# Designs tried in a protein design chat: VH-VL binders against Glycolipid transfer protein 1 (GLTP1). Part 11

Target 1, 202 residues: Glycolipid transfer protein 1 (GLTP1), of Arabidopsis thaliana (Mouse-ear cress) (o22797)
Amino acid sequence: MEGTVFTPCLEGMKHVKSDQGEMLTKPFLELCKTILPVIDKFGAAMTLVKSDIGGNITRLEKNYLSDPDKFKYLYTFVQVEIESKIAKGSSSCTNGLLWLTRAMDFLVELFRNLVAHQDWSMPQACADSYQKTLKKWHGWLASSTFSMALKLAPDRKKFMDVISGSGNIQADMERFCAEFGPFLHDNHKFLASVGMDDMKAS
Below, E stands for the ipSAE of ESMFold2; O stands for the ipSAE of OpenDDE; V2 stands for 0.75 times the mean of E and O plus 0.25 times the DockQ between their complexes.

## First folded at step 7 (VH-VL; framework fv_dusigitumab)

Design q4 (from p4 with heavy chain D102Y; at its last look DockQ between E and O 0.33; V2 from the best seeds 0.00; counts 0 for: pae E 6.6 > 2)
Fold by OpenDDE, look of step 7:
Structure q4 (fold): chain C 202 residues (1-202), chain A 124 residues (1-124), chain B 111 residues (1-111)
Amino acid sequence: as target 1 above (202 residues)
Amino acid sequence: QVQLVQSGAEVKKPGASVKVSCKASGYTFTDYDINWVRQATGQGLEWMGWMNPNSGNTGYAQKFQGRVTMTRNTSISTAYMELSSLRSEDTAVYYCARDSSYYVWGSYYYMDVWGQGTTVTVSS
Amino acid sequence: QSVLTQPPSVSAAPGQKVTISCSGSSSNIGDNYVSWYQQLPGTAPKLLIYDNNKRPSGIPDRFSGSKSGTSATLGITGLQTGDEADYYCGTWDTSLSAGYVFGGGTKLTVL
């Protein structure tokens, strides 16, 4: 296979927005799916993160498939649920989108750390990323569980060797962070604009 | 007690339609999706689709697209599954099952409460 | 023909331990939580395990679940005659045709 584990993600980012600049549901979800194989390379350390991302993708995808035309655009989920007064529910698509976005925040920050800090260990990079993103939204149980999982983080060098493939992994990680970040920012901006960006987990 | 109670056995001719009901009690009906699963005699479980009682949204397995319709009446906490153009192969026990969706760094999709099943027989 | 693969049957004597395997792929077991269902003869399925290894209330600790990679395992210790049933694994599949998928089922016989 040519390229790195990020190649599918980098290609997918080209199709996330419509010609009018609106976030498209299907392309965005497909894009998020492309990160799952990358997460697998972290092993047991990222099992929870993978499950979280996968579960929220599943939720959104399930509802998208119920009416693809209606839910062509990503933020329609939120709008519809607000109108129906169900947006703050734990099983809502709004909640799903929020936590998907937050999980991706963590990953983007993690890879940003790996790029920016070549001297950091994998646990250090993960811990810092978590501190800057998910931690403030998690209760003690979630945080403790995450901390335990980080003890299983792979060796940095070995990990990089695994994900590099035949391409330039540093460049691809940098591009991933630079190009994916704005999508997450847009999600947060929209969610915040409708008062749906502050939900927490126990 | 949380429970799902289904309608009685049905006997239909090929080409006809069948509509099975599933009444929920012991919980807020609109908070949980309803799944439909069938099982032919001596065979395994086959997932048919899901329905959200609040929005009415549905998702069907590809195999049943165009033949199955899942609906609900929220006033009586009842879900319905209608299967049209019945064939002999549709002879099975049909189950409704509550979908427990609670995903924040944990659970998201399993069926925790099942109806007792409805036998549908399709014969000429 | 089931998306998830289970052994068709397993058997053991009372008091013994049995395991039932469930094999899938990345788009189902790999990416999603696995559930297990028990179906006693002539009855509706009952949730036995959810989220890979969690037990609903009322399910004894003799039942356990685990997941690794694209495979899941149900464990039953202290086998009882009342455990004789069909067991199904299940999970969500995020492939092109998204939906819930079951294993083919495993018949457990208590000798």
Scores: ipSAE 0.027, ipTM 0.631, lowest interface PAE 5.6, mean pLDDT 91
Fold by ESMFold2, look of step 7:
Structure q4 (fold): chain C 202 residues (1-202), chain A 124 residues (1-124), chain B 111 residues (1-111)
Amino acid sequence: as target 1 above (202 residues)
Amino acid sequence: QVQLVQSGAEVKKPGASVKVSCKASGYTFTDYDINWVRQATGQGLEWMGWMNPNSGNTGYAQKFQGRVTMTRNTSISTAYMELSSLRSEDTAVYYCARDSSYYVWGSYYYMDVWGQGTTVTVSS
Amino acid sequence: QSVLTQPPSVSAAPGQKVTISCSGSSSNIGDNYVSWYQQLPGTAPKLLIYDNNKRPSGIPDRFSGSKSGTSATLGITGLQTGDEADYYCGTWDTSLSAGYVFGGGTKLTVL
């Protein structure tokens, strides 16, 4: 593999904002899709996370394609749904964006843990990331499911070997966290500004 | 118990329209998208489009664009598919199917519950 | 004219194993999760496999799924006469005319 597993997403990050700093729907979704191969390297431990991310990408994409000109800007989904009073629905694009952002928060914090704590095991890194990001939004059943999935986590050294290619994996992972994290923070800032950042799972 | 129950068989003449209903029970109707799929005798499954019951948004397969309308009435948990300008090639069984629109930890986009089907016959 | 290509038929004796292939492209199977549906004669389709290789509750272990590149495979072991049905693969396609696509279907005959 040329570069690392992060090489496609680092390239995609260059395209997600307009000249005026607006988040663009199609480039943002394409960027999110580039993370799915990285998640695949975790194997069965991340099957649920990958499925959740993929499902929310698909929801936003199919709604984008219903009217690409209308939904050129990512946050237009939320603005339209608030005006129509449907943003709080579990099948809304607003809910899809919120949970996509939260799942990506988990991944960014996981990679931050791997960079910052070279002596942590993969289950330890995952558990700490989950506690900091997703746990507050989950009920007991979701938390128990996550704990069960940790038992399937790959060996850390083997995982790091698999995601490495000819590139500098440490530098790419640091850059991924530094560049993707702010995009997620922007999503949360917008959602909070319209009162949509605090929804919990059923 | 999750269930989709469709309206009864219909016989139509060419040029007419048909509207098939799909009543949901056993789950929160607005949490899952409804897809419509048809199947002519001896042929395979053909996807027609999706409808989000929460928003009313739709996406139609290109083949049916301009002839199909998918709607819902959330107060009675019922989805509808209307196909206009019918021709003999539209003779088929029409299914509604629920897909995964409710995002709790786990899977995405598959049709997990299907209606029993509605036979539409277009004959001259 | 199916977007996803399946063999039109496959057969094997009771107790044996059979596989059913589904071939697509990068915009469908390559980038998206695959599902499989079973349709018994005279009935509606039923979800058999989702997310490439997961079984819904009530589907026995002898049904399995896998995906490699732009191809997916349904495996059935311990064949029973009750498995005679049509089998369809399906997935989301993200090309210019984005939508859900099915394979053409495979008729399984036991004996």
Scores: ipSAE 0.069, ipTM 0.681, lowest interface PAE 6.6, mean pLDDT 88
ESMFold2 (binder alone), look of step 7: mean pLDDT 91; pTM 0.945

Design q5 (from p4 with heavy chain N52D V104I; at its last look DockQ between E and O 0.49; V2 from the best seeds 0.00; counts 0 for: pae E 10.0 > 2)
Fold by ESMFold2, look of step 7:
Structure q5 (fold): chain C 202 residues (1-202), chain A 124 residues (1-124), chain B 111 residues (1-111)
Amino acid sequence: as target 1 above (202 residues)
Amino acid sequence: QVQLVQSGAEVKKPGASVKVSCKASGYTFTDYDINWVRQATGQGLEWMGWMDPNSGNTGYAQKFQGRVTMTRNTSISTAYMELSSLRSEDTAVYYCARDSSDYIWGSYYYMDVWGQGTTVTVSS
Amino acid sequence: QSVLTQPPSVSAAPGQKVTISCSGSSSNIGDNYVSWYQQLPGTAPKLLIYDNNKRPSGIPDRFSGSKSGTSATLGITGLQTGDEADYYCGTWDTSLSAGYVFGGGTKLTVL
């Protein structure tokens, strides 16, 4: 491939905010879609993470398409659902945005681990990222399932070779973390401002 | 057990409307989208749209935009599909189907539970 | 006209295997998970395969699914006369007219 597996993600990041700095629904969701091929390179180990991300993207996109003008800005989903008193529902767009953001936190921390700890195995990098990001929000069933999935993690050297293509994978990972992280921080900051950042899995 | 039970067969004249009901049981009605799918005799499945029982939000297939309305009554766990300005080509079996997506566990849109179908005949 | 293309029919003898193809585009099969539905004569459709290759409880492992690029395949081994049905692929399409799309259906005959 030309570039790395991150090349489409890095291009997508340029479009996520309006001229006024507001998070745009469609560009944000398109960016998130470009991360799914990155997750695919992990194979079976990331089946649950990929499914969670994909499902939440689809939930938000489905509702965006019901009224694109109304939902031009990403956080409008949350504002509308708070006003309608449905934001805490398990199927809400608020819940979808929260869990999409949390799953992306896991990926950002995973790639930070791979950059910072070149001597760590893939299972070790994944486990550390999980403990720092998702574990506090999961019950015992989800945690146990993740622990079992780690046994399917790819060999790190083989994984790195697959995702590098013709580009500089370490530089692209560093840039991914540096640029995507702030978008996730903005999502959490907004959700916290309306009391919606603390929901756990039901 | 999870069930979707639909209202009975309807015979309508061209230009009229029809409203099909779909009563859910055995699960939390507001947690899953309801899709509507129709099938003319000897033809394939045709997706009409989705409805989120929690919010009441809908998304309609372009072909039905302006003629279909999907609603619900959460107090009786019932979804409705109303199709207006009926014509002979609307003669079909109409199904409701539950979208079993589990966004936290990463399932994508698929229809795991289907109603038995409601035959709508448009004739003069 | 169907957005997802399936052969209109396939046939094979009892005990043999058959595959049913479903061809789409990057905005549907390429980007989204594929489901398969079985419709026995005179009945409602039933979910057969979800998430490309997973079986719901009660579906025997002689039914399998796969996806490659913009194409998906349903495989059925050990054919039985009770497998005579119409089979539909389905997936979400994220294009400008976004929504769920079905294939045109494939009639399986067990001879």
Scores: ipSAE 0.007, ipTM 0.590, lowest interface PAE 10.0, mean pLDDT 87
Fold by OpenDDE, look of step 7:
Structure q5 (fold): chain C 202 residues (1-202), chain A 124 residues (1-124), chain B 111 residues (1-111)
Amino acid sequence: as target 1 above (202 residues)
Amino acid sequence: QVQLVQSGAEVKKPGASVKVSCKASGYTFTDYDINWVRQATGQGLEWMGWMDPNSGNTGYAQKFQGRVTMTRNTSISTAYMELSSLRSEDTAVYYCARDSSDYIWGSYYYMDVWGQGTTVTVSS
Amino acid sequence: QSVLTQPPSVSAAPGQKVTISCSGSSSNIGDNYVSWYQQLPGTAPKLLIYDNNKRPSGIPDRFSGSKSGTSATLGITGLQTGDEADYYCGTWDTSLSAGYVFGGGTKLTVL
């Protein structure tokens, strides 16, 4: 592969916002899809994370395709559902966006840890990332299941060798964190502004 | 008991339209999407599209774009699938099926409850 | 031509084990959960397996599912005459024309 596993993601980030600075649904979802091959490199340890991301992408994509013009912008899902009083439903696009964002928070933090702490083991980086992001939103069952899965994390060196490709994986991870983070921040900011950023899972 | 009950068999001429109904019971109708799947005689299953009873939103398979319309009447917990410009190739058993998902950890798309099927025959 | 590929038929004697394969690509099986449906002759399909390997209530444990990469497998142990049916795999596809896709179906004959 030319570059690293992050190359598609880095390219995709250029198209996420409109000329007016608004989050675009299709480009954002496509961008999130680009992380799935990266998650695969973690093996069984990230099965749940992949499922969460993939499932929520599917939900949003399905609804986007129902009316692409109407849902051109990402936050329209939330606005429409709030107006219809269905935003807090378990199957809502609002919930989909929220948990997609949270899952991506975890990944961004994980790669941030890997970049910032070269002495940390993979389990340590994963655990710290989880504690800073998803853990506070998960119930005991979800948390326990996730913790068990993380015990299957790959060796750090081996993992880095797999994802490095022909490019500079450290630089790409750093860039990924720096450029993707703001999108997630924007999502959280918007969701919080409409009272939809504090929902929890059992 | 959760169940989907479909309307009876239909016989149509080429060029006509057919509208099949699917009545839900035993659960909250608006909480689950309805899928439509058809099966020609001796052939496999073919997904046609989905409809969200809550919002009325729909998504159709590309093959049926422009010919299929999925609607619902929430007051009677009934979903409808209308197929227009019928052709002989549209002769099949048509099924409605409830979508199910687990919100936590992204249980994906699957159909856990099926109607009994509606036979639609298109013949000149 | 189905997006997902299944063998057209499999057969075994009562009490034996059979497996049915389902092969796809990254945009479907690779990235999404696989479901399996049983269709007895003259009846509507019935959900058999969901989320790769989970059984709905009422489905016996002699039915199992697994997924690896872009392929899925349905396993049936202790084969019974009543298992004679068509079996379909299915999953969501996130390609350009997103939608649910089925395999071509596998006819299981109990000898």
Scores: ipSAE 0.080, ipTM 0.704, lowest interface PAE 4.2, mean pLDDT 91
ESMFold2 (binder alone), look of step 7: mean pLDDT 91; pTM 0.944

Design q6 (from p4 with heavy chain S101E, light chain D31N; at its last look DockQ between E and O 0.50; V2 from the best seeds 0.00; counts 0 for: pae E 9.3 > 2)
Fold by ESMFold2, look of step 7:
Structure q6 (fold): chain C 202 residues (1-202), chain A 124 residues (1-124), chain B 111 residues (1-111)
Amino acid sequence: as target 1 above (202 residues)
Amino acid sequence: QVQLVQSGAEVKKPGASVKVSCKASGYTFTDYDINWVRQATGQGLEWMGWMNPNSGNTGYAQKFQGRVTMTRNTSISTAYMELSSLRSEDTAVYYCARDSEDYVWGSYYYMDVWGQGTTVTVSS
Amino acid sequence: QSVLTQPPSVSAAPGQKVTISCSGSSSNIGNNYVSWYQQLPGTAPKLLIYDNNKRPSGIPDRFSGSKSGTSATLGITGLQTGDEADYYCGTWDTSLSAGYVFGGGTKLTVL
């Protein structure tokens, strides 16, 4: 493997915004897809996270392909659904974007933990990230299920060896957090501006 | 009990259209996408497209683009698939299937509940 | 329209084990979870396995699934004559022109 497991996503980040700073649907979804192989390296611990991310990518992509010109800009999904009064539905693209963003918050915080806390085990890093990001949006059943799954996290040294390839994994992980985090912040800022950033699971 | 019940068998002539219905019960219809899948005799499963009952949005497999229309009536929890310009090659069993989704659990789309199938025969 | 490759048939005696392979690419199996469907003669398909290796309620643990790279495998142990069916893998294909894809199907014969 040339580079690290992060190399494709770091390249994808260059294309996510238009020249005017607008979040572009297709490049953003393609960027999110490049994170799925990273999640795969966690094995069983991240089955739920990968399924959530992949499902929401698919939901947004299916709807993007129904009218690519109309949905060129990511936030158009939300604007259209608010106008049609369907944004709060569990199958909405608005809900898909919200939960995709929240799942990515978890991953960004996880990698921040791995960078900042060289002495933490993988389960410790995962649990701390979950507590800081997703847990507040989950009911007791979802929280219990995620907590159990995260205890299956791989050995940290083995994990780091697998994702490093021929590149500098620490530098790439820091770049991932520094570049992807702001995109997620932009998503949250937009969703909050239309009252859609505070929905919880049913 | 989560269930999809489809309309009965149809016999059509070439050039006609057919509209198959799929009535959902036992769950919130607008929370899950509906897929349509067909199967010609002795052949495998062929995905035709999806429809989101909440928005009415659809995505069609390229092979069926321009000939298929997927719709719904949310007040009676019913999905529809209409296939036009029928040919003998369209003779098949047509299934509706619920795309499973739990945005909290993050499941990828998979078809967890299937209708019983509707046989459409196209012959002169 | 199927982009997933399965063997056309497999067979084994009652009580034995079989595996059914499903080969794809990075745009489908490689990046997405795999499901398996059982179709008994004259019936609609039924979900057997989702998310690569999970069983829905009511599916016995004789059925198992796994995934490695761009390939997936359905395992059936303790074969019974009632397992004679067609088996399909399925997954989302994230390429620009495709959606959900099924394998071509595998006919299981229990002697």
Scores: ipSAE 0.007, ipTM 0.599, lowest interface PAE 9.3, mean pLDDT 87
Fold by OpenDDE, look of step 7:
Structure q6 (fold): chain C 202 residues (1-202), chain A 124 residues (1-124), chain B 111 residues (1-111)
Amino acid sequence: as target 1 above (202 residues)
Amino acid sequence: QVQLVQSGAEVKKPGASVKVSCKASGYTFTDYDINWVRQATGQGLEWMGWMNPNSGNTGYAQKFQGRVTMTRNTSISTAYMELSSLRSEDTAVYYCARDSEDYVWGSYYYMDVWGQGTTVTVSS
Amino acid sequence: QSVLTQPPSVSAAPGQKVTISCSGSSSNIGNNYVSWYQQLPGTAPKLLIYDNNKRPSGIPDRFSGSKSGTSATLGITGLQTGDEADYYCGTWDTSLSAGYVFGGGTKLTVL
């Protein structure tokens, strides 16, 4: 493979916003899809995260395809659902976007830890990332299940060898964090502005 | 008891349209998407599309784009599937099925309740 | 020509174990949960397994599901004559044309 496992993601980030700076639905979802092969490299440890991301992508994509013109922009899902008073529903696109964003928060933080702390083990990096992101939104059952899954995290060195490819994996991870982070920040900012950023899971 | 009850058998000529109904009971109709799946005689299951009873949003399989319309009447908890420009190949049993989900970890992908099926026969 | 591939038929004697495979790709089984449906002759499909390995209420523990990579497997132990049916795997596909996809179905014959 030319480059690293992040190459598709890095390329996809260039097209996420419109000329006016608005988040585009299709490019954003396609971008999120590019992280799924990376998650696979973690093995069983990230099965739940992958399912969460994949499921929420599917939810949003399904609804996008119902009317691509109407849902050209990502935040239209939330606006429409708020107007219809269905945004807080468990099956809402608002919830889908929120948890997709949170799952990506965890991943960004994980790779940030791997870059910033070369002395940390994979379990340590995962635990810290979870503590800073998803944990506060999860109930005890979800948290316990996730914690058990993280015990299956791969060896750091072996993992890095797998994802490096022919490129500079450290540089790509750093770029991923730096460039993807702002998108997530924008999502949170918008969701918070309409009172939809603090929902929890049981 | 949660159940879906479909309308009776239909016989149509080529070029005509058919509209099948699916009445839901035992649960909140607007909380779950409705899928439509058909099965030709001796053949496998074929997914046609989904409809959200709350928003009315729909997604159709590419094969049926332009020919299928999925709607609902929330006041009577009933979903409808209309297929136009019927062909002999459209002869099949048509099923409605509730789309169920588990919210915690993105479990959105199974049909847990099925209607009894509606036989549609297209013949000249 | 189904997106998901199943063996067309399997058979075993009562009391035996059978497995039914379902093969897909990264855009479907690889990224999404797999469900299994049982269709008895002349009846509508019934949900048998969801989320790869979970059983709905009323489904006996003789039925099991598993997933690995881009493949899924349905297991049936203690085979009974009443298990004779068609079995379908299914999942969402997140390719360019997102939608639900089924396997071609497997006919299980109890000898």
Scores: ipSAE 0.270, ipTM 0.750, lowest interface PAE 2.5, mean pLDDT 92
ESMFold2 (binder alone), look of step 7: mean pLDDT 92; pTM 0.945

## First folded at step 8 (VH-VL; framework fv_dusigitumab)

Design r1 (from p1 with light chain S95R; at its last look DockQ between E and O 0.06; V2 from the best seeds 0.00; counts 0 for: pae E 12.8 > 2, placed apart)
Fold by ESMFold2, look of step 8:
Structure r1 (fold): chain C 202 residues (1-202), chain A 124 residues (1-124), chain B 111 residues (1-111)
Amino acid sequence: as target 1 above (202 residues)
Amino acid sequence: QVQLVQSGAEVKKPGASVKVSCKASGYTFTDYDINWVRQATGQGLEWMGWMNPNSGNTGYAQKFQGRVTMTRNTSISTAYMELSSLRSEDTAVYYCARGPYYDIWTGYYGMDVWGQGTTVTVSS
Amino acid sequence: QSVLTQPPSVSAAPGQKVTISCSGSSSNIGDNYVSWYQQLPGTAPKLLIYDNNKRPSGIPDRFSGSKSGTSATLGITGLQTGDEADYYCGTWDTRLSAGYVFGGGTKLTVL
């Protein structure tokens, strides 16, 4: 491939904010879609993460398409649902945005681990990321299921070879973490400001 | 190292407006919200609103909606709070503060860095 | 609308322990992360506890925090004369349309 597996993600990041810095719904969702091929390189280890991300993208996109002008800005979903008193529902766009953001936290932390800890195995990097990001929101069953799935992570050297393509994978991972992380921080800041950043899975 | 430095004390008449500045240093200004909090003499802390320096978006406390405007100039890492239609009850120390914020590594912070405060006195 | 409730004052001798309560509702303490702030006389507030029970760098471990249901508690052990200050809890409140709320403050007197 030309570039690395991150090349479409890094291009997509240029478009997610308006000139005034507002998070735009459609560009943000398109960026998130470019991350699915990155997840695919982990194979079976990331089946649950990919399903969760894909489902939440689909939920947000369907609601966006119901009124694209109204939902031009990402956080409008949350504001509308709070006013309508449905934001805490398990099928809400608010819940979808929260869990999408948390899943991306896991991926950002994972790639930070790979950049910072050249000596860590893939299962070790995945487990550490899971412990720091998703585990506190999961109950015992979800934690056990993710822990077992992450043991299926590919050999690190083989994984790195697959994702490098013709580009500089180390530099692209560093850019991914540096550029995507702040978007996730913005999502969490907004969700926390309205009391929606503290929900756990059942 | 991380600092918020505010503009000096102001004396205003009722009906006037005041604009307080808050200059950030030692960190990336656009990564953290700036919140404004005031405190009348001998009283508690009163939250006024937040401003996201990256987007310029704001959220104001209902009490101040329509009277407060929070802005920034990212090129000089400075936040501003303007309060209009001043009344004697607006006499207070006004603080800027960095946060609240979420850090993926360490959790959910409150307001972790505060300016020194700006005394605004509203009298006839 | 109810704000976060703190006792107006607490006191104890040097070396003793105190706790300061902060009572709220599901829309604030129940759903959100609690911070505690110390304000020494004549100074700006300072973050003392965040994320319910974590200490920023430089805060000694004799300061502790906890949260249960709709209540939060600040604990201070080994009281020192320099701990004499006002203490505030703070958190988001969804009923206030994304408003941040502080408790009324607790004046700690070290006798």
Scores: ipSAE 0.007, ipTM 0.507, lowest interface PAE 12.8, mean pLDDT 87
Fold by OpenDDE, look of step 8:
Structure r1 (fold): chain C 202 residues (1-202), chain A 124 residues (1-124), chain B 111 residues (1-111)
Amino acid sequence: as target 1 above (202 residues)
Amino acid sequence: QVQLVQSGAEVKKPGASVKVSCKASGYTFTDYDINWVRQATGQGLEWMGWMNPNSGNTGYAQKFQGRVTMTRNTSISTAYMELSSLRSEDTAVYYCARGPYYDIWTGYYGMDVWGQGTTVTVSS
Amino acid sequence: QSVLTQPPSVSAAPGQKVTISCSGSSSNIGDNYVSWYQQLPGTAPKLLIYDNNKRPSGIPDRFSGSKSGTSATLGITGLQTGDEADYYCGTWDTRLSAGYVFGGGTKLTVL
């Protein structure tokens, strides 16, 4: 393959916001889909993460397709659900967006760790990333399950070799973190502004 | 202080309509939804619906669909609940209640401020 | 008749602990945050707990809330005579066109 596993993601980030700076639903979801092949390279360790991301994407996409014009912008889901008193529901699009964002936080932090700490093992990088992101939102059951899964992380060198392709994986990971981060920040800022950022999982 | 003050007691005949007012003070009226809840004597709480003072949008309990209308006058921070085709079983204390509220720090999802209640009596 | 089910009454002596249960279904308690309301005799209801386990300002920590599955529980420790009241659980129900539903209420008597 030309480039790295991040090439589709890096291309997708160019179209996430409108000319007015608004988060677009379809491009954002498509962008998130591009990370799934990267997650696959982690093997069994990231099965839960992939499932969560995929599920939340599916949820949002399904609702988007019901009325693409209405849900052109990502945060319209949240506004509509708040007004309809269903935003904090476990099956809400608001919930979906929140957990999708949190899952992506974990991944961005993971790759940030890999870039910043060349001496860290994969388990160490995963554990640190989890500690800084998802863990505080997980109850004991979710946390224990997640931690167990992360122990199955592949060898760092082997993983890096697999995802490098013909490109510069270090540079692509760095770009990924730098360019994807702001989108997540915007999501969090918006969700916080409407009081929808504190939901937890058992 | 934050408070909701409701209109006085009403006595109506069957088939008539009643309109109860709820005046808000001490906060930005358009930032919170207004709910209406009634309670018959010795009975439990029954939710009737919500109204968003900013948009004017409403959601009614199925039981009251077609019979209840919730409105507001933002210039005087007042919400209204009108119930038509009154029946004896509509005799109750009617409450307006603020909430839910979405905020960066508070995020109440319950009804945190209640009016004092309005007694509506329907009798022939 | 109430969508949420509560025991009709509970009682305990001052200083004791009491719990009030609230049972529902997946479309209400299962998927949505539960609130608890205290209603003293002859007064309007007061928000006691919101978002399953959060206390509004002014509510003492001897009041607690929890949720598991399709059930919620209100806990009151250090029971006081002033706690004698009716208690209602409430939440949103997606099957009722995003309507709010209350429990039948529980009368708490302090012995």
Scores: ipSAE 0.024, ipTM 0.654, lowest interface PAE 4.7, mean pLDDT 92
ESMFold2 (binder alone), look of step 8: mean pLDDT 94; pTM 0.960

